# Designs tried in a protein design chat: VHH binders against Exosome complex component RRP4 homolog (RRP4). Part 5

Target 1, 322 residues: Exosome complex component RRP4 homolog (RRP4), of Arabidopsis thaliana (Mouse-ear cress) (q9zvt7)
Amino acid sequence: MVMRKLQLPLSQTQKVRFERAIERLQSLSSSANSDASVIVTDSIPVNHDDAFLKGHGTSEVDGELLATVCGVVERVDKLVYVRTLRARYKPEVGDIVVGRVIEVAQKRWRVELNFNQDGVLMLSSMNMPDGIQRRRTSVDELNMRNIFVEHDVVCAEVRNFQHDGSLQLQARSQKYGKLEKGQLLKVDPYLVKRSKHHFHYVESLGIDLIIGCNGFIWVGEHVEVRDPMAIDDQKDEEMISSSSTGKEQSHIPLETRQTICRIGNAIRVLSNLGFTVTLEVIMETVNLSNSKNIDIHDMLGSEFHVVVAENEAERRRTKRKK

## First folded at step 1 (VHH)

Design C4 (from C1 with D99V L100S E101T S103F Y105L D106P F107T T108N P109Y L110F; framework vhh_surovatamig_d1)
Fold by ESMFold2-Fast, scan of step 1:
Structure C4 (fold): chain B 322 residues (1-322), chain A 123 residues (1-123)
Amino acid sequence: as target 1 above (322 residues)
Amino acid sequence: EVQLVESGGGLVQPGGSLRLSCAASGFTFSSYWMSWVRQAPGKGLEWVATIKQDGSEKDYVDSVKGRFTISRDNAKKSLYLQMNSLRAEDTAVYYCARVSTYFGLPTNYFDYRGQGTLVTVSS
């Protein structure tokens, strides 16, 4: 479904280059995979000499069986159908997610998570703003808005499913909580690979990247996480916590803001092309934009989409050769 | 000018009853969720009860469920808290509070509260 979201006009030369890149990507897939994936109006091969049954996502027009939805063609005996590639997130306990607070309610926050149910973060299941691990009190309940307000971006972990199907979240580690000084991107959850590593510090750029299992991706200025082994003096920790560090509370440096925008646009291009979003692919796309001297604003243009498709075809070709 | 004035507090014996009242002015009372909040001696503020604009929905802290009843009279711009089976632990200053809402649901954020009324439960 590489071309599905690409709504940009392509010149004839760009179209030829793009079609060639897509053809190469298709040829590098196993024959089963290349035969399996379809987009709307694609012809589905059937043996007309054998009886076949039309299933979901198929329609017969002028003797041809056509796909009516995007997805994977499956065959079971004589039944031919298309299994829709779903944009919806399928939550698992332990998934690391990024979301946006949409509601501050009694003892809880409701969080948008890019799926059919919202997440619920309970006051009892999150870190306190002062960082102290303690039992929550009625004073904390009255000060919910001092912790998170509407539109805040948060990182959390899926803990449980509630009786109404909503996801119960938890944010009890220093790596979880409110995210500041960055951008939130939304991609199709199908493009995000569930992994052991969802938190990434790109030290060379001073950037934190969080790839949520739910397709929400955070790109922001690096925030120094507490090192429990380095914190041996409560006075030092108190001084750090109480001190107003003007530089750390200042606006994001211009170079960092430009880097955040470039990474964000790389993610948007990958999403538009339907490519899997990983740290490796994101950084390769950023490096490609720099090597081709593509301005940040021009990354969402037709030329860079073609360049990224060409690069992905070459990358997969090289990897397939051992 | 938003104004909330509580009354009805006093000294009562354990097991007794009190009815608190709050007179609201300076805003459209019928358009807001309203709450009662209390502060016991030496303790922090504790949310007690919340009531929807039309009185159709009510919520309570677990320690008062079945003993306290929140109600309102929009025509009189008044909020009430009927307190039954009072315990020594209910001793506190009780505040009438206007609730901020988000997506039509009540929050634990209060933009205005009154001066409070003292409730003492002792023999």
Scores: ipSAE 0.000, ipTM 0.104, lowest interface PAE 20.9, mean pLDDT 74

Design C5 (framework vhh_surovatamig_d1)
Fold by ESMFold2-Fast, scan of step 1:
Structure C5 (fold): chain B 322 residues (1-322), chain A 124 residues (1-124)
Amino acid sequence: as target 1 above (322 residues)
Amino acid sequence: EVQLVESGGGLVQPGGSLRLSCAASGFTFSDYAMSWVRQAPGKGLEWVATISYSGSDTDYVDSVKGRFTISRDNAKKSLYLQMNSLRAEDTAVYYCAKSPHYLTSGYIGAFDIRGQGTLVTVSS
């Protein structure tokens, strides 16, 4: 029931429509389940023996400290503030995550995970580029930048926790590794629910969608998962030969690029509104933009945000009654 | 350990401009979101603006939108607040603050206020 602060210019009519939609959504939400959690107008206990500083999400009314946002009350020294229920990934072993490489170090890569601690992917915990499972050598260590460099997007699984709180990652399946020909999006992790399936192939659009438990979402051109042991030497030789004699084959068809952008913008709109991000909701938002004839670039505008909020309010109303 | 030193405040007439600076040390500046918070005379602490660790995302309190611009220089470990069209209501002590996490949305996390602040007075 945490509604994100919308940072968009709204006309008076759009503001009224948006506020009505949010009011409906809030009336359909569950109450907070934590003793530290507050909603707007909740009283925040303070020690009257000591002075305190009012922080973000708090306001003094009639001698009481009240919450002005929904979130968790935090206290640092004398500062009392409300932290919204956003941007906090609580890692679990087996989580599928998407991240960005930020450092190439000794026998490992450090990966940014949209979390307070980084992920660590060991050279020994990933698939080799040749697809052969073997012990890693000093030559493999020297060639780590041929596998991943800074800013590369990777998909991996959470294996364990390290002493410093960093997450140990692994990428030992064909479905893990470097992601290319697409877009990386960041959403608050609380908008992503753990499920049995985080890899989605939208066959009708030729798109791969990976919804990371850490709030990183990948949208890209479909890549067929290949078994390295089942290679056709003649076919692979022809493909490699063509690539080696030709220009870089990184081109994505225009229609596919437009589809990736439309899906990406749907995710951004859902994120801006604080709505749960699932394959179903993403595709409904994409379909809504098509049915309303909204151009890709107009999706991030005020009107489409209002339309999506209205649609989500109606959707949740219908689901609750049935 | 962690040090934040604000500067650039002063007396300015309504409609004027000021640029505030914050010099950070004792931590990896480029790994943290940074914010500006202010305290007006006789009032509580108020959040003003925030910027993500990379500078790609910014957020502002409604009363300063279109007038203030937050920016950062990770190489210089510096945070800035460009304040235009200043109003009497902007009179406050301004503090820079470290956020405990990267921000990807318009919501703000915890503020870590370490400096003494810089006084901005808007008066004629």
Scores: ipSAE 0.000, ipTM 0.111, lowest interface PAE 19.6, mean pLDDT 73

Design C6 (framework vhh_surovatamig_d1)
Fold by ESMFold2-Fast, scan of step 1:
Structure C6 (fold): chain B 322 residues (1-322), chain A 125 residues (1-125)
Amino acid sequence: as target 1 above (322 residues)
Amino acid sequence: EVQLVESGGGLVQPGGSLRLSCAASGFTFSDYAMSWVRQAPGKGLEWVATISYSGSDTDYVDSVKGRFTISRDNAKKSLYLQMNSLRAEDTAVYYCARETYTYHPSGEVTYMDVRGQGTLVTVSS
């Protein structure tokens, strides 16, 4: 694990505690991964009596299955492969991403994704009331700014790679689209683990958390996803609501704003320390701040960073046994 | 005595490949994150890649991502850099470095407390 530089002044006692925690984390990570981690030419244990499939990063040489890349050995339904651990975002089709609109162009939005190429969200890849492709008009182009403008935060899914290396995005489900009433956080993409669930509703706090595969994380007030409706009713009601004349932003209750800030600061602390960002770790960090009665702004201070590092070392130590 | 000794540099054509090696001695290699840094003629040092002490996590500068692979063998106390699809701009002296993180606000993100003598990589036709 690559630990981030801690940009905070530490007292001598805090330095000793922090260094001890980091030493424990390094020791635990090395030992925990010793059997799973491989480098080029390492032998990968397989049961030759069972049919197995050679996957990425493996090669059979003289009856042994050898790693051809550095990474972690994974097994899925007899498939044995080596997953190379990436330091930066490497997009895959189906990834849930959060991004910021940086350009409204012809029939498309360009989206910043914390990657060396931008995402491209086509007007045709948005949810349309009639659900069918229609001829583009100047009215459609005018209406693009009513959907997304520069600096809007959006959630989308990676659909394809384009010939120029840009990521083609789609936002056809009600769970995708513009994100409002919250905060966008940026963390190194390697701190985010791909999982089956990137949309999280923290019911106890009334908060939506979207952990983008690209390292952009959204924390906002919960928004209920509406049930599918008949197209006529959806067209009438949503078209009328979309034509709202009021441009005023809805007020976020103080308690909700404070909760969003506390979760955001928990993510910032985890990012500063170089720890993997998951729902579980974020919530443990939030609970830790509450249990120690740490004010939201004090979370970014030296003491809380040290406390979080100590807690993470203890968490990983206990997971080894129970 | 802590030492890092690089090898594997040389002259290679654009599009070619080279594998750099670094032999570590005098410390517990498996306890340290390791990096490759480079210096092109007349330029400053540029960080290229880092690998965690266990090898479970890696990081790369954007310009080499997808072309270079950092790896390590803790049993052999060795660090490697596989360089593919080499370009003229990859011409530099490559250094193996041991990483230490600073806790001072004014410090660099990584502090190289030990660095080798370097190995020259020249990409030219």
Scores: ipSAE 0.000, ipTM 0.098, lowest interface PAE 20.2, mean pLDDT 74

Design C7 (framework vhh_surovatamig_d1)
Fold by ESMFold2-Fast, scan of step 1:
Structure C7 (fold): chain B 322 residues (1-322), chain A 123 residues (1-123)
Amino acid sequence: as target 1 above (322 residues)
Amino acid sequence: EVQLVESGGGLVQPGGSLRLSCAASGFTFSDYAMSWVRQAPGKGLEWVATISYSGSDTDYVDSVKGRFTISRDNAKKSLYLQMNSLRAEDTAVYYCAAEDYYGSESYEGMDVRGQGTLVTVSS
C-alpha cells in the first residue's frame, strides 16, 4: 500500500472542533485498547531523547508524529509505526472489482487491481460485442483492442487464482465490462466492506456508483442496461432514416459532471479520514456539503474535513440511541 | 512491489534444528524491523520473533526464548530464524513479515506478505 500523507492547515478553532470530534469517535468505539488505537491525524507520543524512525502509517508534521492510517501504534526498537487490521486487498472468489487495463496480450487483458498481483481477464471469459456465444477465433483475437485498450477502466468479478498468484477475472454479465464517462477513485481496501450489493444506481442524480472490493470506486453517468426482452422498435424509422455508423459519443452533461466531482470529493474526504465507504455514508457526505453550501472545489479543504468528522461522530452517536 | 519469499522448512524430529530464510525485495530492507509469524494447523496467527532494522535488538515470544534466534543480513536483504530444540508445538507455517503484518490480534485472516514455509515437528 502507498502511504497517505494528510496535510490540513487547521486554525485553532478548527483544531478544537476536530479533536472533539475524534475524541467522540474514540469514545463510541467498543475497543478496550484505547491507548494503542489511533485514527488519522492522531498524535503519536515519541521520546525525543532517543532518535526514532517513522514507519508505516506515520508522518512527521512540525516535529510531531501523526498517524496517517487507522490502526494500532506499535514500537520495535526505534521504529514507530501504525499497524492496520488489514493492510491490503485480499481477494476472494466472487468479489466485484474495478480495475484499469495495463496490457493487451494474447487472448487476455492484464488489469491493475490495487493488489500486489494483477488480474487477468481472458477473451473467453467475457461477453462478445456482437452478442454471439461462440468459440473465440483468430479474428476475435485481432479485434481485442476494439473491446478494451490500455488505460480503460473495467468492472469484473474474481473467478479464480492462477498458478503465479494472479487473479483470474470474468465479465459474463451486462453489468460488467468497460466503464465510461466517469471518475475512478482509489481508497484503502479495508474501507470497503464486502456486501451483496456493490452496484448502485442513484436515480435522483443519474449516477452509477460501483464500490469495488479492491478499493477501486467508480462514479459515472448512468448507463441503462437494456432488458433484452424490451421492445424498442417504435422509433425504428427514426433510427434507420440516418446513417449513424460514425456517430460520436456525447459528452457528459455539466450538471452530471458536477455531481460526479462532488461525489468523488466526498469519497476522497472519507478516505482521508479513514472512514468506511458505503453508499449511505457517501450520500450523507454529499448532502452535508450541499447543506453547508460548500463549493465542490472547497470540499478537500480543512473546514469540510472537520465538518465530516463532526457529522460522523454525531451519526455514530445517534445510531446508538436509535 | 514488496515481496518476501520464505524457505528452509521441512520435516524434523523433536529436538532437531532448522534454519529458515526470507529473501526480501521491493523495499529498503535495512530501514524496517522484521518479524517471523507462524500459524499452526487450525489456529490463528502467532507472533514469534522480531529484529530491529540494524539487528541490535531482538524480541521473542516466551515459548521460544532460548531456543530460537532471529538474525538478518542487510547487505543480502535476508532475514533468518535459527530454530533449535524443536517441539511438536512448533509445527506451523512460518511467515516472514514486515511492520503491518506483525502482531495483529484483532483480524482473523491477516494478510501476510510471503507464501510461508511449512515446519513439521514429528516422530
Scores: ipSAE 0.000, ipTM 0.088, lowest interface PAE 23.5, mean pLDDT 72

Design C8 (framework vhh_surovatamig_d1)
Fold by ESMFold2-Fast, scan of step 1:
Structure C8 (fold): chain B 322 residues (1-322), chain A 123 residues (1-123)
Amino acid sequence: as target 1 above (322 residues)
Amino acid sequence: EVQLVESGGGLVQPGGSLRLSCAASGFTFSDYAMSWVRQAPGKGLEWVATISYSGSDTDYVDSVKGRFTISRDNAKKSLYLQMNSLRAEDTAVYYCAREGDWLSTYEEAFDIRGQGTLVTVSS
């Protein structure tokens, strides 16, 4: 599936449950809402006699303009949009980010980061394929496409700001670099909290999860970081004896693919509802889908959004009692 | 331009059989695992079957095991689904899907490009 369109038609009973959950979440917050505040699926009043333009956080369904994010409705001329609080990525040195390579240039790669400016990863700011720390040569420059090409997904760290506002990136650890065999998801950056840990290995599921500070989240098949001296074990022999790397990249085990999709859908549901995305909350949402016997294909439906909202209201209520 | 074109659907009686086909173009077919996914009326997408890039490995959802057979012809760039002992519950639009584009934002595990082919099982 290239892109799954969200359809969220609520029955009367689902709407009542959802509204009750949201009212409960609002009662647990410390700040009062403004008169213009909206919740996902709220109807946004528009004058249908006037031409209007749908902006961020809005979607037109059955002639009604609905909020797709939580925030404040703003109107500028004919543009109607929902302003999410802290919707823009505000980079800090040391941020772990995930991005997509958009240009291979001389001595550098440009990386799309879900931010107004691109990231710039210098050839001098990454580990060399041979592992040797040395000055980069003209030969290294000619072989840049052997490291990253356009459309590659990469993980890196924010090093500094350049004079033009672009983010200077670095990838000076084996944990950084090219990401393969997974899904790249985009969420509003304000849903991602800066923490000590952005790289997660969900051992029980065989999945790597990287929650980028820029709102790009990677969910993929686990890749073991290995010492060179450990390459000759039984598992390495099996990997080496398999078909060519390009052929193998096309075969991801079904169970792993289903798990990636379930985790991805959990993230999409949390994003749609405007909830903070952390490993704990993602895994709770995945477990909730399993405990309620929600098939992967039904996770983006109305019932599971209601269930997740109800669960989040109870989770926040319980934690506040401690 | 990546294209996947499904065909072979139709109206069939319970207990009947149908063979679905998918014609692929615009990419190296033999480099991708392929799947069949379906969408029943009022439901989301359900994975049905997967076949590895070489055709050596296949997997199926439990409800179709023993009834459906997925196969491929890499020389003809075609994917097939042989459906036997059809039930009313098998009524759905069936889509051919390749392994998802792991470099795209907001993707499912299955890259669905075609219009699908409708299978209706009723008397």
Scores: ipSAE 0.000, ipTM 0.264, lowest interface PAE 13.6, mean pLDDT 75

Design C9 (framework vhh_surovatamig_d1)
Fold by ESMFold2-Fast, scan of step 1:
Structure C9 (fold): chain B 322 residues (1-322), chain A 123 residues (1-123)
Amino acid sequence: as target 1 above (322 residues)
Amino acid sequence: EVQLVESGGGLVQPGGSLRLSCAASGFTFSDYAMSWVRQAPGKGLEWVATISYSGSDTDYVDSVKGRFTISRDNAKKSLYLQMNSLRAEDTAVYYCAKDYLEGFSEPYEMDVRGQGTLVTVSS
């Protein structure tokens, strides 16, 4: 059995359990009632006596053609492929996105967004370090690398499209800007549901989770929105100084680092299985790994993928019956 | 698809040297910090060394400082670990790891690991 991002060797007992879970998921989905609808690991009927070509979302394993993505099977001449529903990011004004800076240019940063065009964040469309909204100066332009450099992870909002097709971003709120002390994960955009809330604070774990509409997800150490330098009781002068970049920026408590990695692996497993990624499902997957005493590294193994599939089938069955 | 293939491991006597290599494909190698991590028999994963995307910054676990040198060749999309003055305690499977965020040094925070290469230091 082949998974899109990871080839998982399944034992016979694991295969039986996984197939039962997938079969239950199919029976619970309205789209799975169609002969053309498939989910990951579904066998796609082909005539092996006739020539055929395997296309997108398909893989030939042990002589069978299997779906590697969820979607609709389409056939064009001899080509067999799976068309994923909402297969790519379709930007909307107001979308919360997470991206990675790929270029520092004149008065703008170019940001990778998991979209066919890069995002553009203008110097004029972000908060300045002094917090004052004003015209940007030549000094501000010379100091752009003090704000964002290549490879920085940033959170921003979609503002509009330009005539050249570039996606304009804005970061004019304290909740936007550079993200530090965490992990960036990439999932297929169709796995992310648009909601009114994309910023999540998991208070019990001290973790911030940002589920970007573009399929980029951030998991990091919680950062208070309010300026801590405004607190009168600050006694240590070093506590009000800026942190240096690099390894010092990534210094977080071991427990927090482990929590970030467990959440990140939960997201990876959900992504591998083609399941919708929400705060609720992520946290249920994290709790499942803890209840089964699964080590963080072992979450990416075959057993936990099977366990997560079984849990998702039961979760959807229970909610449908109510 | 991201692929990392380690090589260069083998049996070496204490005090000897080995050079490990990692061939990377499926991503823009020059955009990512890279690490070496190891797992000794019966022990968990241990971070060994990290090198920044440009090669300008390196860091090492204290036990290998002065003995190991991490380096990279962005044109060849390759990562290296030169291991000198090897000790019995360096015996481990060594993994090449792609870092998603510069500055994280823990092995379970790596984006992806390779298949590994076995290093045995024995007399």
Scores: ipSAE 0.000, ipTM 0.147, lowest interface PAE 18.2, mean pLDDT 74

Design D1 (framework vhh_gocatamig_d2)
Fold by ESMFold2-Fast, scan of step 1:
Structure D1 (fold): chain B 322 residues (1-322), chain A 122 residues (1-122)
Amino acid sequence: as target 1 above (322 residues)
Amino acid sequence: EVQLVESGGGLVQPGGSLTLSCAASGFTVSDYYLAWYRQAPGKKRELVAGISSGGSTVYMDSVKGRFTISRDNAKNSVYLQMNSLRAEDTAVYYCAADVYDEWGSYLEYDYWGQGTLVTVSS
């Protein structure tokens, strides 16, 4: 059933509340649309008088065809299936992506991007640490590990497709590059909507949020971006604690770390429920956890998942109401 | 240069068998979802069988138990073993590859072969 699919231990009262929320979400769904977005347990409309073929992500229960995965319902002839984007990121040139470095090779880094093909970031396609545009030298190649090493989290832009299907990345802006002092989250790419802005600064919380088109989301302590022409007449004392030859532990204030964790857990709950992940929805979920006095650790529990589902049902009802 | 080349099509009597092969060149199939589609005269292309990079298979109901899809990553190939052939199996069979390891719209596959004709008649 629904509770088994989510693997959440729900009390009888929580089951009733959750089922009501799901029923409300189903009633608000445009069931007549064959390409409708679905969450787990959504009913998929079929003509039972005509034979149909059950495909990936579908199961027949009590005469109803239900989605067993989140995704988009597609129909080809009589075949009905749910196309998940968990294993399908459809990259486009200009996409903002977040990834993890998995290999430091000659003149390039290989980056894990949450799909079958890796990204490739060339040494020639990124800003140099000194900020000077120049031909890359053998010294630059020897110092690639001073730029990115394995397991580093990086932000980049999709530039092109290679002949082998891999994604060519670029990072030629100060907003791109290494991401530090934060948390990387992974969600299904279909939960992320392409927008004009993927970089968000939540000033009230001192947090940077980067929502990657590939489903990798970064939540971290805010970092000021500076124009290379800007005068910096003051040496940062914080930078003195960081050595180029010795790596000291990053220190994030406790309040900031707690905020990062709360935002991260909000994203995890939205992902678990198959809800769209946008700045607005993330912050609404964070605010909901605060208004209900839910401790950060308890956000991943059954009660908060039920609360978020109830809130999303009400949100969609209000949005579609005239 | 990327190509998918089908072979093995032909004329066979009802109840007979055929093995279709699809050889890829210009890319490595190991990370690709591979599928066989068919198109009979006057009909749309339909999925016959698919196999993920991990080896999970799917089949249309009318061929289940009769057809078997398999892949050989070392030979950069995918195969369709067709047994107990029927007149309604007559169609042009196409090999297709998609970089994603799950079902997608046939319109969104990355690579397609040119097709091989299978005719089942007495």
Scores: ipSAE 0.000, ipTM 0.104, lowest interface PAE 19.8, mean pLDDT 74

Design D10 (framework vhh_gocatamig_d2)
Fold by ESMFold2-Fast, scan of step 1:
Structure D10 (fold): chain B 322 residues (1-322), chain A 123 residues (1-123)
Amino acid sequence: as target 1 above (322 residues)
Amino acid sequence: EVQLVESGGGLVQPGGSLTLSCAASGSIFSIYALAWYRQAPGKKRELVAGITSGGSTVYMDSVKGRFTISRDNAKNSVYLQMNSLRAEDTAVYYCAKTYEVYSPDETYTFDYWGQGTLVTVSS
């Protein structure tokens, strides 16, 4: 289990409870069949009868292979190395990402991705605001600010890598593009697991949750999505009307706004504690705050962090019993 | 993680009724969409009925008006009430849950499946 140092003021009682929860979580940790967690100076098992290559975070001393960094031992063919768990986002083609527009340039937008390299979204690789799939014209190029401006939050997919290390993005589906009426959250990328599901609709709350592979997470009011290429002419006109460029931003209902804030604070607490962020864990944390009658503001306080740690220790203990 | 266990299957005469139950263990039952699928020998699994977290329902055409899906979040359960059963309803019935956003033309994707319960409609 990856745990963060809790930097909140704790009373003596809260400190005892927190330390107990952390000890339980550490005792419940186990390595997967192909992985092993190590700290500096831990011995890494290798078959000395077979040739092996020493990689990052390893050193050979007196015939044994030792870890020189904290992380997880990984083996690829004959290469043995330690992957640090607090490493930056490592992009893969097909990753669903959320980002923030930082520059409107010629035929492209530059997007901040919670990573040391920026994303590049080309005008030719994005969903058009009129919903029509067509070749991009010089008029479209002159009106790029009608599509995205600086500080807009966008959802896109990683297409390939640029020569300067930046990522080429694409947004060729109605589910991609500008995100409005919500909150953007940043977590360490190692807390997000790659899965087949990164878009989540919690119908009972009217909330869309997008968990980006890059650690940017979007929580917002639900928006209905349709593919304009699959829609007949009449429905396409209806879709264009509902998603037209320049539409006025309507107010978010108070209840929905409060729900967005509660989910956002749940994600912040999980991030502070170093817990894996999934739909299930986020919603469990939200429900825990409601069951304990914790006000939205109080979720960021010491007591709720301790409560969440205690709950996670109990949850993992119960799963281990299976 | 949520586990799903089906029950209520059995042998019933054509025109009869049967209620299937799916009990879930684990946290956060209420946020999931839940569905009943069935699979007859030698055929692919097909969606019979689904219910969203908000209570909206969907049914395959051949069961509309005969089957009713419902959920009880307090009991962590989903039910399929089957009336006017026909020989073609004979199959193993599976409970499944999902959390993905779907478009109207998209095939539903479910990550967790129960072990199934057998329904036989025969005279």
Scores: ipSAE 0.000, ipTM 0.393, lowest interface PAE 12.0, mean pLDDT 75

